# Designs tried in a protein design chat: VHH binders against UPF0758 protein CT0611. Part 9

Target 1, 126 residues: UPF0758 protein CT0611, of Chlorobaculum tepidum (q8kes1)
Amino acid sequence: MNLKVKGARDVFEYMKGRIPDETKEHLFVLFLSTKNQILRHETITIGTLTASLIHPREIFKAAIRESAHSIILVHNHPSGDVQPSNADKQVTSILKKAGDLLQIELLDHVIVGNNDWFSFRDHALL
Key: E = the ipSAE of ESMFold2; O = the ipSAE of ESMFold2 at other seeds; V2 = 0.75 times the mean of E and O plus 0.25 times the DockQ between their complexes.

## First folded at step 4 (VHH)

Design e15 (from c4 with S51E; framework vhh_7qbe_3; at its last look DockQ between E and O 0.80; V2 from the best seeds 0.68)
Fold by ESMFold2-Fast, scan of step 4:
Structure e15 (fold): chain B 126 residues (1-126), chain A 118 residues (1-118)
Amino acid sequence: as target 1 above (126 residues)
Amino acid sequence: QLQLVESGGGLVQAGGSLRLSCTASGSSYAMGWFRQGPGKEREFVASITGEGGSTYYADSVKGRFTISRDNAKNTLYLQMNSLKSEDTAVYYCAARDYGYEETFYDYWGKGTRVTVSS
């Protein structure tokens, strides 16, 4: 039942078919156990992502309630271009700092396309 | 144990080109180039994932440098064009295995020196 994610490819495969409307940008958070099993995921925002719309307290409130050990951010780009924007990098920085303080690690941020993905961790951005 | 050996460094004039190579003793999931200039911290330059996979570049080198790999030869390349004096550094090849248990690049070469003269 609970899928274990070993790396970004597993996150991409999990999110396949779980984006309700690929014409819109969605930001999800995946809540993980100590064994990196996906406990569940939650949609955080729908629509163009900006750092000012991201509230760490809401994301980490959900993580605490879920008893998550760590989190992974996932979002899509309607353009299909998986390269991160400056807003994507700012959001990642904010949530990494919050996770470090709360001891709920941000393991990765994965941008998903149709048949490809971009992992911040794979490219030394986390 | 994966071993990495860089080559191709040297002295080059500003505006010139240089190609760095990194030969690995085996395959890896992701590879990258890092550099450390005189009196500076080590910084990220470029990375590539998988077989002919996705690439990412530091803003300082985007449009001038090209990262590529030949998986059959276990070799990583960095084509450096339009070199500037601020590109002067020791360039390090790094590799990592797949997975979230791998917190950093696990394998590093000893570096190859690039000096760009004015």
Scores: ipSAE 0.566, ipTM 0.769, lowest interface PAE 1.2, mean pLDDT 87
Fold by ESMFold2, look of step 5:
Structure e15 (fold): chain B 126 residues (1-126), chain A 118 residues (1-118)
Amino acid sequence: as target 1 above (126 residues)
Amino acid sequence: QLQLVESGGGLVQAGGSLRLSCTASGSSYAMGWFRQGPGKEREFVASITGEGGSTYYADSVKGRFTISRDNAKNTLYLQMNSLKSEDTAVYYCAARDYGYEETFYDYWGKGTRVTVSS
């Protein structure tokens, strides 16, 4: 019943129509099954991303409750420029470390913009 | 089996420019350049996805290097300007297929040597 993601394009397609207000930056987490099916997604923050807004314990508490095998981070850049910021990289690093300890892998971080995306995994950042 | 062949390496004076090429035997989703200097581990230089889409650069080369690809020719390029002695390395072309089943860049060329002299 749930969408299986094979890679970052599928994440981009999944997010179409699921961002409530595209003029604002949203950070989401996707919880994935062992078969890379999206179990559900959850909004983490709305507004300019900073590392101080990220609480790994809350993200991974939700991941454990969902029985997630892995997670994917997604956020939009309203400008359409999908290049990662330093804050994006810092958030990714924090959650990768937490996921490694809990053995719930951060599989990718996908930044979505106007008709394109940036994948941390595709660019060797994950 | 995707085959990658680099060319364009050589000796260049500091401050100079060099253009590397990598010809692939077929198409791939993402391609990139990595390098390995003497006594160092292989490090990321730059990457570009699929159809000349998003690019990304290591901080050490940003503003000096430009990655591009010609999908019709299955060829990846790295334009290297304002070269420094720290850029001396063997440069590797790499590629990966689409998807999360692939763990990293799985296809690698044999490398082309770039030496930057004072």
Scores: ipSAE 0.625, ipTM 0.837, lowest interface PAE 1.1, mean pLDDT 89
Fold by ESMFold2 at other seeds, look of step 5:
Structure e15 (fold): chain B 126 residues (1-126), chain A 118 residues (1-118)
Amino acid sequence: as target 1 above (126 residues)
Amino acid sequence: QLQLVESGGGLVQAGGSLRLSCTASGSSYAMGWFRQGPGKEREFVASITGEGGSTYYADSVKGRFTISRDNAKNTLYLQMNSLKSEDTAVYYCAARDYGYEETFYDYWGKGTRVTVSS
């Protein structure tokens, strides 16, 4: 709902009502302008997150088409536990490396739960 | 300008416990503990955010260390149990403001020394 994202709380609030089936894990990407305005979001995967399902080429192709300055990853844990899994960390690392090469920064990865979130950036993982 | 002051360091036998404190001059969104051992790079230990956020721990301290905060006192704590010689380091309190305009933890204390002996 918020057009401009100041930080991870805004990402959490934006995703409310935008996850089609909260009983399943969804991974989204947000494409951001230089002013951290959400240009649009896109669903990357549905189902248990694994690094083999991530295609950096397709994500960054979309980011380039949107003229995105940066991206944010968002996914939900249906359990409500927002602690990152090893798969979450692996996906983040892969997309961070790709973004660094292309100079389209992976600004954060936000895991959303029922009433809380986990930000990779806020916890020094990004 | 946020100021951070650590305390509670000292000499402790292996297997023992210490509680570190960090008093902040004002409120902050995220706070954490980092440490630097002799001849080593500074490393992340634990972090905590408020307002619907969470905690996070380095793998080397999970289950032994507990981070917490008292927002009324602007104080961050690190309870360190089952201490090992590898935990010997200067421990730094750090904080950052909310938002993506900030690049990293921008506020740092001067550190408190923890020495774990056998």
Scores: ipSAE 0.650, ipTM 0.848, lowest interface PAE 0.9, mean pLDDT 90
ESMFold2 (binder alone), look of step 5: mean pLDDT 84; pTM 0.868

Design e19 (from c4 with S54T; framework vhh_7qbe_3; at its last look DockQ between E and O 0.70; V2 from the best seeds 0.00; counts 0 for: pae O 3.0 > 2)
Fold by ESMFold2, look of step 5:
Structure e19 (fold): chain B 126 residues (1-126), chain A 118 residues (1-118)
Amino acid sequence: as target 1 above (126 residues)
Amino acid sequence: QLQLVESGGGLVQAGGSLRLSCTASGSSYAMGWFRQGPGKEREFVASITGSGGTTYYADSVKGRFTISRDNAKNTLYLQMNSLKSEDTAVYYCAARDYGYEETFYDYWGKGTRVTVSS
């Protein structure tokens, strides 16, 4: 049975033990059901994020194949500083716009550190 | 329903400081400040969560404003330093519950007016 995600803390808890190499920056997407259950997650990039590394077509192709109702972006900052970068905001904006057109909502972007997280949604960025 | 009451607004000279307070009728997960200047749309200023106390600031106020909260008193603060005429606005306290079933900040105060004279 899939984990239900009620909010950003649940995303942080889900990612514990699921980041292959915490010394590297990873960007993931979580695909969610209509009941906000995680269907699966997928690694989008490893390494420093830029807008050129993001391919909305491939992300939303996967979301459609999963019959996802919504998606959540997650990435780790190896430093432990969870404040969003300009690149993080740019990536979020691109995928938010694409999701709005396809009616597959980007619910949140969660940046995870050692013992804390930053949620774009909790901070009115989504 | 959660009630939010702002205080601490007033008239201040450019370069001065003010501290805004927002008293909540109960606990909440995330709180923030928004503002609306004359003839402008409402804009985000700063936010803080209850878990870990993560904060976020709009670029226009970063380094000048500090958000904080006292969970025991259900009170949110905004310390505003180095005030500019552009900071003149009605400042609104807002809050949201934990979770993705909430669409946006759902609880709002009536606002407190800040006027910064040149």
Scores: ipSAE 0.678, ipTM 0.864, lowest interface PAE 1.0, mean pLDDT 90
Fold by ESMFold2-Fast, scan of step 4:
Structure e19 (fold): chain B 126 residues (1-126), chain A 118 residues (1-118)
Amino acid sequence: as target 1 above (126 residues)
Amino acid sequence: QLQLVESGGGLVQAGGSLRLSCTASGSSYAMGWFRQGPGKEREFVASITGSGGTTYYADSVKGRFTISRDNAKNTLYLQMNSLKSEDTAVYYCAARDYGYEETFYDYWGKGTRVTVSS
């Protein structure tokens, strides 16, 4: 069943049981329909996040293949501290610009902690 | 239809403190403070989600300002400490509803003026 995400809480709940190893940082992308239903998710990176390792071409190639209307980024912080790092902000900026150009919106970036989350959208960072 | 009214602005000495309040006519999911200094564009100051939810601060105010809210009173606060001349601005309260259908903050107050003198 395609789950509709209305906001960041729904994204957090979707990802809660889907992180394979919470001791490591994982970056995921969620592909969404025009109705904000999750079509699929995909793991982009495992390990320390750096902007130089993110390739918008590969992410948006996948989004186009899925006929996604928009995407959401999700990653976990093993520390449980959901505040965004500078690398998190840089990755978000790069993908927002690419999405704007291709008209596949980066709708949100959600950082998942132990029992809480941080949404870039909720804090006017997207 | 949601109305936001800011208060607490005024003249304060550099190094001093001031507390701003924003009273909303109803509940909202997230709230924030923005400011606009003389001859400058509006800039983000701080935001908070829900009751005791996550907070986020602009680098220029981190460690000096504290955002908080009282959901029972539909009131947002900004405690400003160690004020500097560059903090001189009109401060605006803003609120948004939950969800991805919203693009920016949906509701805005008319602002309260803060002047920091040396």
Scores: ipSAE 0.559, ipTM 0.778, lowest interface PAE 1.3, mean pLDDT 87
Fold by ESMFold2 at other seeds, look of step 5:
Structure e19 (fold): chain B 126 residues (1-126), chain A 118 residues (1-118)
Amino acid sequence: as target 1 above (126 residues)
Amino acid sequence: QLQLVESGGGLVQAGGSLRLSCTASGSSYAMGWFRQGPGKEREFVASITGSGGTTYYADSVKGRFTISRDNAKNTLYLQMNSLKSEDTAVYYCAARDYGYEETFYDYWGKGTRVTVSS
């Protein structure tokens, strides 16, 4: 599907029905074209998020394979609280730095809940 | 061009309170407060979405400061309670465009000075 994302609400809407088990924490990456169209998404981790589970090599290998211009991180909190954790901030920082070096921008990190979301970009954390 | 105008700064004694306001000339954006203390880099204080539903606070102000907005008046507020000398800074209102388009850029006010005396 050739969905263009204009802001974090579109990312939230895209993820509806795409989280296999909302009782578990999932981290996804969306690969975007130069026109901010979703090329595809990929599940990075399932379970408690820690920085040690993040392998920038594999994420950016996939981004290069897809010819992605930019990426968006998405994950859910089983608690329903969309406030970012310290782990969320650490993961964001790691992938931001890697993306800056490779010139594949980390455009946003969106935490999704039942009917709400938190955007790092909207809250000046990106 | 989005214009942001802060007000409400001043001199206040430690333990006191101040309320900052920021009036925006345009439609809703994600908005926030930043501050720059003497000899320090500008730091994040608090932010709120355009709908007013989601807030986020720096650890240093959590529990003492409250961000809010009145969308009917296009006005952002920062209620600062239990002020400490370390809160002395120029406080800036800022807005960030929701869009991911290439033309996005940050908007900033001129700042309002807050001095907390012991």
Scores: ipSAE 0.221, ipTM 0.588, lowest interface PAE 3.0, mean pLDDT 86
ESMFold2 (binder alone), look of step 5: mean pLDDT 82; pTM 0.851

Design e21 (from c4 with T49N G50T S51G; framework vhh_7qbe_3)
Fold by ESMFold2-Fast, scan of step 4:
Structure e21 (fold): chain B 126 residues (1-126), chain A 118 residues (1-118)
Amino acid sequence: as target 1 above (126 residues)
Amino acid sequence: QLQLVESGGGLVQAGGSLRLSCTASGSSYAMGWFRQGPGKEREFVASINTGGGSTYYADSVKGRFTISRDNAKNTLYLQMNSLKSEDTAVYYCAARDYGYEETFYDYWGKGTRVTVSS
């Protein structure tokens, strides 16, 4: 089923039941159609996020295979603190630049906590 | 058609406090404050999401400034404490549609001037 996301709240709701182990940090990518419908999501990393573990080539290879128009990056903070780390900002910058070049837009990066979220787009960090 | 009107600027002594207000003609927007000091580029100060849940601050103002909003009054606030001379600037209220269909801060006020003396 292709669910349409209109903003970060919809992304938060989509991911809420789809994190396998909420005690660990997970990084996901969501692949979107031209109508902002979620085509699929994929787990990129499990464990503490570092920019050196992120390979744009692999993420955008998957996006191309899915015929994605755009992507959204999502990760959880088990602590419930949704403020972005410096590593989160670095990862976002790297993927935004890659997406701009390949014309597969990084629409947002959403950090999900227990009952709250942080959207890079809502805060003009993207 | 969104209109933004800032108010509350003025002259204040270093170490003092000032509260800026921004009245919007509508709601349901991601909103923030930006500033431009003499001879400088416009820089980000603080932002708040449409739900009023999350806030984000530039490192230079974190711990000193607080962004908040009153959705019933369509008003955004910036409480500025422990003001420094480098906070001297014209402060702009900005808003953009919060959905994934918009990509920029599209609406800007005319600005309100803050001068910190010492």
Scores: ipSAE 0.305, ipTM 0.623, lowest interface PAE 2.0, mean pLDDT 85

Design e32 (from c4 with S47T; framework vhh_7qbe_3; at its last look DockQ between E and O 0.92; V2 from the best seeds 0.67)
Fold by ESMFold2-Fast, scan of step 4:
Structure e32 (fold): chain B 126 residues (1-126), chain A 118 residues (1-118)
Amino acid sequence: as target 1 above (126 residues)
Amino acid sequence: QLQLVESGGGLVQAGGSLRLSCTASGSSYAMGWFRQGPGKEREFVATITGSGGSTYYADSVKGRFTISRDNAKNTLYLQMNSLKSEDTAVYYCAARDYGYEETFYDYWGKGTRVTVSS
């Protein structure tokens, strides 16, 4: 049974215990069905997030392979501060535009801390 | 269907303060303020989620404006300090329910006008 995510809280709960080393920044992509069920997740980068190292081709190639209807970006801030950085906003903008063109929606970007999260969608950033 | 009513707009001198209120007919997951100035597109001002709540501000208002909510009263507030002529706009309250199947912000008020004179 694939887990259904209704909103950002469910994404946060799904990611609990799935970050291999919380002292490092990780970027994940969740691949979703038309019913918002998680088909799979994949680690995209480990280490400092920068827009220059994010390749829409590779992310959407994986989404197409998984037959994903939409994707959700998730990353952690080792500091615990879940406010988005400028790099986080740039990455989100690039992937939103690519998803719109390819008809594979970037549904959300969720930044996870220890007991808190920040959703781009909840704050009108997607 | 959620109804939103804004109040508190008016005329104020540059450097002054105003507090806007928005009363909702029921509870919502997230609420925010948006504005539209003369000859401009509607722009984001600030959002708040949940009780107590996660907040996010547009760079143009960060440090000057404070968003807050009283969940018991279903009321959203925007405290506006150090007002500038560029803050002149109609201010709109908006709300959304929890979930990814919801659109951007599904519920909107009719707006309250703020005019900042030099």
Scores: ipSAE 0.595, ipTM 0.796, lowest interface PAE 1.1, mean pLDDT 87
Fold by ESMFold2, look of step 5:
Structure e32 (fold): chain B 126 residues (1-126), chain A 118 residues (1-118)
Amino acid sequence: as target 1 above (126 residues)
Amino acid sequence: QLQLVESGGGLVQAGGSLRLSCTASGSSYAMGWFRQGPGKEREFVATITGSGGSTYYADSVKGRFTISRDNAKNTLYLQMNSLKSEDTAVYYCAARDYGYEETFYDYWGKGTRVTVSS
């Protein structure tokens, strides 16, 4: 049965054991149901995140295929420092705007580290 | 109903310092400071979450402002140093509950006015 996420801590817990190579930066998208249940996740990029590698049409094409109500972005910082970079903020802004237009909300962006996380929503960035 | 009361605002010369306080009627998951300058939209200043004080700052205040909280007193602080005229605003304390079913920061104080003179 699909996990219901109540908040960013649940996203952090979900990602434990689900990052193929924790020594590399990965960006994932989680597709959520109307009840905030994780339908599945998908890897968007591996390696240093840049905004030029993000293609909103492909992400939202997948979201529509999954019948997602909303999405959450997740990425790991191998260093353990969960503060967002400028690239993280740029990617978030682009996908927020696309999601607003398509009415598939970007609910949060969660950066995960060793034992900590940073939530864009909790820190008023979303 | 969580109640938030700000204090510590006032008139200060550029380059000076002020410490804002916000007392809450109970505990909350995350707290923050927001501000609205003359003729501007309300903007985020700084936020703090968790018991260990995960923090985030707007670029315009990094290195000059420090957010902190005293959970025993349910009090949020903003230490503002090296104040500039651009920091003139009404400063609001805000708080939110945990989770995605909450929309934004749902609890707000009435604000405290900070005026930075040249």
Scores: ipSAE 0.579, ipTM 0.796, lowest interface PAE 1.2, mean pLDDT 89
Fold by ESMFold2 at other seeds, look of step 5:
Structure e32 (fold): chain B 126 residues (1-126), chain A 118 residues (1-118)
Amino acid sequence: as target 1 above (126 residues)
Amino acid sequence: QLQLVESGGGLVQAGGSLRLSCTASGSSYAMGWFRQGPGKEREFVATITGSGGSTYYADSVKGRFTISRDNAKNTLYLQMNSLKSEDTAVYYCAARDYGYEETFYDYWGKGTRVTVSS
């Protein structure tokens, strides 16, 4: 029910069966409690990710309403190649800056493939 | 306390190659190479997770450097080809444990110096 997330593997496992159409790119946000429990997740976009589709005010409005302590960004690459794109890095940078100001940390950005994942935090990008 | 010991640094001509090694006193979840050049901030070079898991490279080294690890020997490698003067730096081995309780890489070696000359 309220799954506790220790690290990026747990995020990958949580997303299994929760992506409506794995042939399309989806971007999600996970809202976390102070105990790193997933309060809920929300779909941000469907389709090719660009920075222009990301509206920090709406994401953090939702985070505040949820009383989230932190957030995790997740998206899938239908190809299975989990390397981040420049757009992925741009989106991450924007949301990290917004979260730092609001003290709602962007804890990680996890890109999920078929059997593997990439964590921005594990790779020193966060 | 995980201990990390780098080796393989030295003086090399531009266009040349070096291989760096880092021996760890135990296993770790993720390892990486960072560097600090003269008058510059320490910067990310490359990382690798798990048992030969995913890798990531700084744009400045993509295609020239290759990170790898041998988990049986607890050893991390960096193969550095086509070296440039801008690659002159002290290279640090670093490691981190799994999980979000860690704010960054917590274990660091003392570094090994690489000097690229013309």
Scores: ipSAE 0.601, ipTM 0.823, lowest interface PAE 1.1, mean pLDDT 89
ESMFold2 (binder alone), look of step 5: mean pLDDT 82; pTM 0.842

Design e52 (from c4 with F104W; framework vhh_7qbe_3)
Fold by ESMFold2-Fast, scan of step 4:
Structure e52 (fold): chain B 126 residues (1-126), chain A 118 residues (1-118)
Amino acid sequence: as target 1 above (126 residues)
Amino acid sequence: QLQLVESGGGLVQAGGSLRLSCTASGSSYAMGWFRQGPGKEREFVASITGSGGSTYYADSVKGRFTISRDNAKNTLYLQMNSLKSEDTAVYYCAARDYGYEETWYDYWGKGTRVTVSS
Protein backbone atom coordinates (compact mmCIF):
# COMPACT_ATOMS: atom_id res chain seq x y z
CA MET B 1 0.00 0.00 0.00
CA ASN B 2 2.99 2.28 0.10
CA LEU B 3 3.15 4.88 -2.67
CA LYS B 4 6.45 5.27 -4.52
CA VAL B 5 7.55 8.87 -5.20
CA LYS B 6 9.54 9.37 -8.38
CA GLY B 7 9.94 13.12 -8.00
CA ALA B 8 8.42 16.31 -6.61
CA ARG B 9 5.14 16.04 -8.57
CA ASP B 10 4.36 12.73 -6.82
CA VAL B 11 5.04 14.34 -3.42
CA PHE B 12 2.68 17.23 -4.31
CA GLU B 13 -0.05 14.78 -5.42
CA TYR B 14 0.32 12.77 -2.20
CA MET B 15 0.16 15.82 0.10
CA LYS B 16 -2.53 17.86 -1.70
CA GLY B 17 -5.38 15.82 -0.16
CA ARG B 18 -3.70 15.49 3.24
CA ILE B 19 -3.34 19.09 4.46
CA PRO B 20 -6.03 19.55 7.18
CA ASP B 21 -6.32 23.37 7.13
CA GLU B 22 -4.83 25.04 4.04
CA THR B 23 -5.26 28.51 5.63
CA LYS B 24 -2.36 27.71 8.01
CA GLU B 25 1.28 26.78 7.39
CA HIS B 26 2.03 23.13 8.16
CA LEU B 27 5.44 21.47 8.10
CA PHE B 28 5.38 17.73 7.35
CA VAL B 29 8.04 15.09 7.06
CA LEU B 30 7.70 12.07 4.78
CA PHE B 31 9.67 8.92 5.71
CA LEU B 32 10.86 6.87 2.73
CA SER B 33 12.16 3.34 2.17
CA THR B 34 15.23 2.47 0.09
CA LYS B 35 12.84 2.24 -2.91
CA ASN B 36 11.42 5.74 -2.23
CA GLN B 37 8.10 4.36 -0.98
CA ILE B 38 6.30 6.58 1.54
CA LEU B 39 6.32 4.65 4.83
CA ARG B 40 4.48 7.40 6.75
CA HIS B 41 4.19 11.16 7.10
CA GLU B 42 4.03 13.31 10.25
CA THR B 43 3.10 16.91 11.00
CA ILE B 44 6.07 18.65 12.66
CA THR B 45 4.67 22.16 13.16
CA ILE B 46 1.52 24.18 12.52
CA GLY B 47 1.65 27.99 12.27
CA THR B 48 4.44 30.46 11.45
CA LEU B 49 7.60 28.59 10.50
CA THR B 50 11.03 29.66 11.77
CA ALA B 51 14.34 27.76 11.64
CA SER B 52 14.87 28.17 15.42
CA LEU B 53 11.68 26.20 16.13
CA ILE B 54 12.69 23.17 14.05
CA HIS B 55 14.66 20.53 15.97
CA PRO B 56 16.57 17.94 13.90
CA ARG B 57 16.51 15.62 16.93
CA GLU B 58 12.71 15.26 16.80
CA ILE B 59 12.59 14.72 13.04
CA PHE B 60 15.43 12.19 12.95
CA LYS B 61 14.21 10.42 16.11
CA ALA B 62 10.98 9.71 14.17
CA ALA B 63 12.93 8.76 11.02
CA ILE B 64 15.01 6.23 13.00
CA ARG B 65 11.87 4.81 14.65
CA GLU B 66 10.29 4.35 11.18
CA SER B 67 13.53 2.78 9.82
CA ALA B 68 13.48 5.44 7.10
CA HIS B 69 16.23 5.43 4.48
CA SER B 70 15.56 9.08 3.56
CA ILE B 71 13.14 11.92 4.31
CA ILE B 72 11.32 14.62 2.37
CA LEU B 73 10.17 17.89 3.93
CA VAL B 74 6.84 19.34 2.81
CA HIS B 75 5.16 22.55 3.81
CA ASN B 76 2.36 24.68 2.39
CA HIS B 77 2.10 28.40 1.67
CA PRO B 78 -1.51 29.54 2.22
CA SER B 79 -0.74 32.65 0.11
CA GLY B 80 -0.26 30.37 -2.92
CA ASP B 81 3.24 31.77 -3.57
CA VAL B 82 5.54 28.74 -3.61
CA GLN B 83 8.86 30.65 -3.67
CA PRO B 84 11.00 29.67 -0.64
CA SER B 85 11.51 32.14 2.21
CA ASN B 86 14.85 32.65 3.96
CA ALA B 87 13.45 30.63 6.90
CA ASP B 88 12.60 27.79 4.48
CA LYS B 89 16.17 27.82 3.15
CA GLN B 90 17.65 27.85 6.68
CA VAL B 91 15.47 24.90 7.78
CA THR B 92 16.54 22.99 4.66
CA SER B 93 20.24 23.66 5.26
CA ILE B 94 20.08 22.54 8.92
CA LEU B 95 18.23 19.32 8.10
CA LYS B 96 20.48 18.51 5.12
CA LYS B 97 23.54 18.72 7.39
CA ALA B 98 21.89 16.60 10.09
CA GLY B 99 20.78 14.01 7.52
CA ASP B 100 24.26 13.82 6.00
CA LEU B 101 25.76 13.22 9.45
CA LEU B 102 23.19 10.54 10.37
CA GLN B 103 23.16 9.02 6.85
CA ILE B 104 19.43 9.58 6.44
CA GLU B 105 19.31 11.79 3.32
CA LEU B 106 17.07 14.84 3.05
CA LEU B 107 15.98 13.96 -0.48
CA ASP B 108 13.88 17.07 -1.16
CA HIS B 109 11.90 19.95 0.29
CA VAL B 110 8.59 20.60 -1.50
CA ILE B 111 6.54 23.77 -0.97
CA VAL B 112 2.87 23.21 -1.83
CA GLY B 113 0.62 26.02 -3.11
CA ASN B 114 -2.97 25.83 -4.25
CA ASN B 115 -2.37 24.19 -7.65
CA ASP B 116 1.44 24.24 -7.97
CA TRP B 117 4.61 23.36 -6.09
CA PHE B 118 8.28 24.29 -5.70
CA SER B 119 10.97 21.62 -5.25
CA PHE B 120 14.36 22.55 -3.76
CA ARG B 121 15.88 19.62 -5.67
CA ASP B 122 14.38 20.73 -9.02
CA HIS B 123 16.12 24.12 -8.59
CA ALA B 124 19.58 22.97 -7.42
CA LEU B 125 18.90 24.01 -3.79
CA LEU B 126 19.48 20.38 -2.73
CA GLN A 1 22.73 11.17 -24.66
CA LEU A 2 21.69 14.83 -24.47
CA GLN A 3 23.92 17.45 -26.14
CA LEU A 4 23.86 21.09 -24.98
CA VAL A 5 25.40 23.96 -26.98
CA GLU A 6 25.73 27.46 -25.50
CA SER A 7 26.09 30.65 -27.56
CA GLY A 8 25.80 34.41 -27.20
CA GLY A 9 28.82 35.16 -24.98
CA GLY A 10 31.11 38.09 -25.65
CA LEU A 11 32.58 41.33 -24.35
CA VAL A 12 30.15 43.91 -22.98
CA GLN A 13 30.47 47.17 -21.03
CA ALA A 14 29.28 47.41 -17.42
CA GLY A 15 25.58 48.36 -17.34
CA GLY A 16 25.05 46.66 -20.71
CA SER A 17 22.91 43.68 -21.73
CA LEU A 18 23.55 40.30 -23.32
CA ARG A 19 21.38 37.28 -24.16
CA LEU A 20 22.74 33.76 -23.90
CA SER A 21 21.18 30.78 -25.68
CA CYS A 22 21.52 27.04 -25.13
CA THR A 23 20.19 24.58 -27.71
CA ALA A 24 19.52 21.00 -26.61
CA SER A 25 19.38 17.91 -28.84
CA GLY A 26 16.21 16.82 -27.00
CA SER A 27 13.77 17.77 -24.26
CA SER A 28 14.43 17.66 -20.51
CA TYR A 29 12.36 18.30 -17.38
CA ALA A 30 14.47 21.20 -16.07
CA MET A 31 17.23 23.43 -17.41
CA GLY A 32 19.51 25.97 -15.82
CA TRP A 33 22.48 28.27 -16.02
CA PHE A 34 25.63 28.00 -13.90
CA ARG A 35 28.77 30.14 -14.12
CA GLN A 36 32.43 30.04 -13.13
CA GLY A 37 34.39 33.25 -12.74
CA PRO A 38 38.20 33.55 -12.73
CA GLY A 39 39.61 31.76 -9.67
CA LYS A 40 36.12 30.93 -8.35
CA GLU A 41 33.99 27.84 -7.83
CA ARG A 42 31.14 27.11 -10.23
CA GLU A 43 27.95 28.73 -8.93
CA PHE A 44 24.24 28.47 -9.67
CA VAL A 45 22.65 31.35 -11.60
CA ALA A 46 19.05 30.43 -12.52
CA SER A 47 16.79 27.46 -13.31
CA ILE A 48 13.47 26.72 -14.97
CA THR A 49 11.29 23.61 -15.02
CA GLY A 50 9.24 22.44 -18.03
CA SER A 51 6.59 24.38 -19.92
CA GLY A 52 4.72 26.71 -17.55
CA GLY A 53 6.97 25.59 -14.71
CA SER A 54 8.72 27.41 -11.91
CA THR A 55 11.84 29.60 -12.01
CA TYR A 56 14.45 30.31 -9.38
CA TYR A 57 17.29 32.86 -9.33
CA ALA A 58 20.44 33.26 -7.25
CA ASP A 59 20.22 36.38 -5.07
CA SER A 60 23.21 37.92 -6.93
CA VAL A 61 21.26 38.05 -10.23
CA LYS A 62 17.61 38.40 -9.11
CA GLY A 63 15.97 41.42 -10.74
CA ARG A 64 18.72 41.69 -13.40
CA PHE A 65 18.59 38.32 -15.20
CA THR A 66 15.59 36.54 -16.72
CA ILE A 67 15.54 32.83 -17.60
CA SER A 68 13.14 31.56 -20.26
CA ARG A 69 12.60 28.48 -22.40
CA ASP A 70 11.28 27.71 -25.88
CA ASN A 71 10.20 24.06 -25.69
CA ALA A 72 9.39 23.83 -29.42
CA LYS A 73 13.04 24.72 -30.21
CA ASN A 74 14.53 22.90 -27.18
CA THR A 75 16.27 26.20 -26.39
CA LEU A 76 17.04 27.88 -23.05
CA TYR A 77 17.72 31.63 -22.76
CA LEU A 78 19.30 33.92 -20.20
CA GLN A 79 18.59 37.63 -20.65
CA MET A 80 21.27 39.50 -18.69
CA ASN A 81 20.64 43.19 -17.92
CA SER A 82 22.57 45.74 -15.85
CA LEU A 83 25.75 43.68 -16.15
CA LYS A 84 28.49 44.11 -13.53
CA SER A 85 32.20 43.20 -13.62
CA GLU A 86 31.35 40.46 -11.07
CA ASP A 87 29.23 38.76 -13.77
CA THR A 88 32.41 37.98 -15.77
CA ALA A 89 32.46 34.19 -16.11
CA VAL A 90 32.11 31.19 -18.36
CA TYR A 91 28.37 30.41 -18.42
CA TYR A 92 27.28 26.76 -18.58
CA CYS A 93 23.96 25.31 -19.61
CA ALA A 94 22.75 22.28 -17.63
CA ALA A 95 19.75 19.97 -17.90
CA ARG A 96 18.01 17.57 -15.53
CA ASP A 97 15.42 14.89 -16.16
CA TYR A 98 12.48 14.28 -13.83
CA GLY A 99 13.15 12.11 -10.81
CA TYR A 100 15.08 11.86 -7.56
CA GLU A 101 17.63 9.58 -9.29
CA GLU A 102 18.56 12.49 -11.58
CA THR A 103 21.06 15.28 -10.81
CA TRP A 104 21.97 18.71 -12.19
CA TYR A 105 25.38 17.22 -13.11
CA ASP A 106 24.13 14.66 -15.65
CA TYR A 107 24.05 16.95 -18.74
CA TRP A 108 26.33 19.96 -19.33
CA GLY A 109 27.39 22.19 -22.24
CA LYS A 110 30.95 23.36 -22.92
CA GLY A 111 30.26 26.94 -21.85
CA THR A 112 30.21 30.44 -23.37
CA ARG A 113 32.45 33.24 -22.08
CA VAL A 114 31.05 36.56 -20.87
CA THR A 115 33.47 39.40 -20.11
CA VAL A 116 32.12 42.58 -18.52
CA SER A 117 34.54 45.52 -18.72
CA SER A 118 34.35 48.58 -16.56
Scores: ipSAE 0.680, ipTM 0.836, lowest interface PAE 0.9, mean pLDDT 88

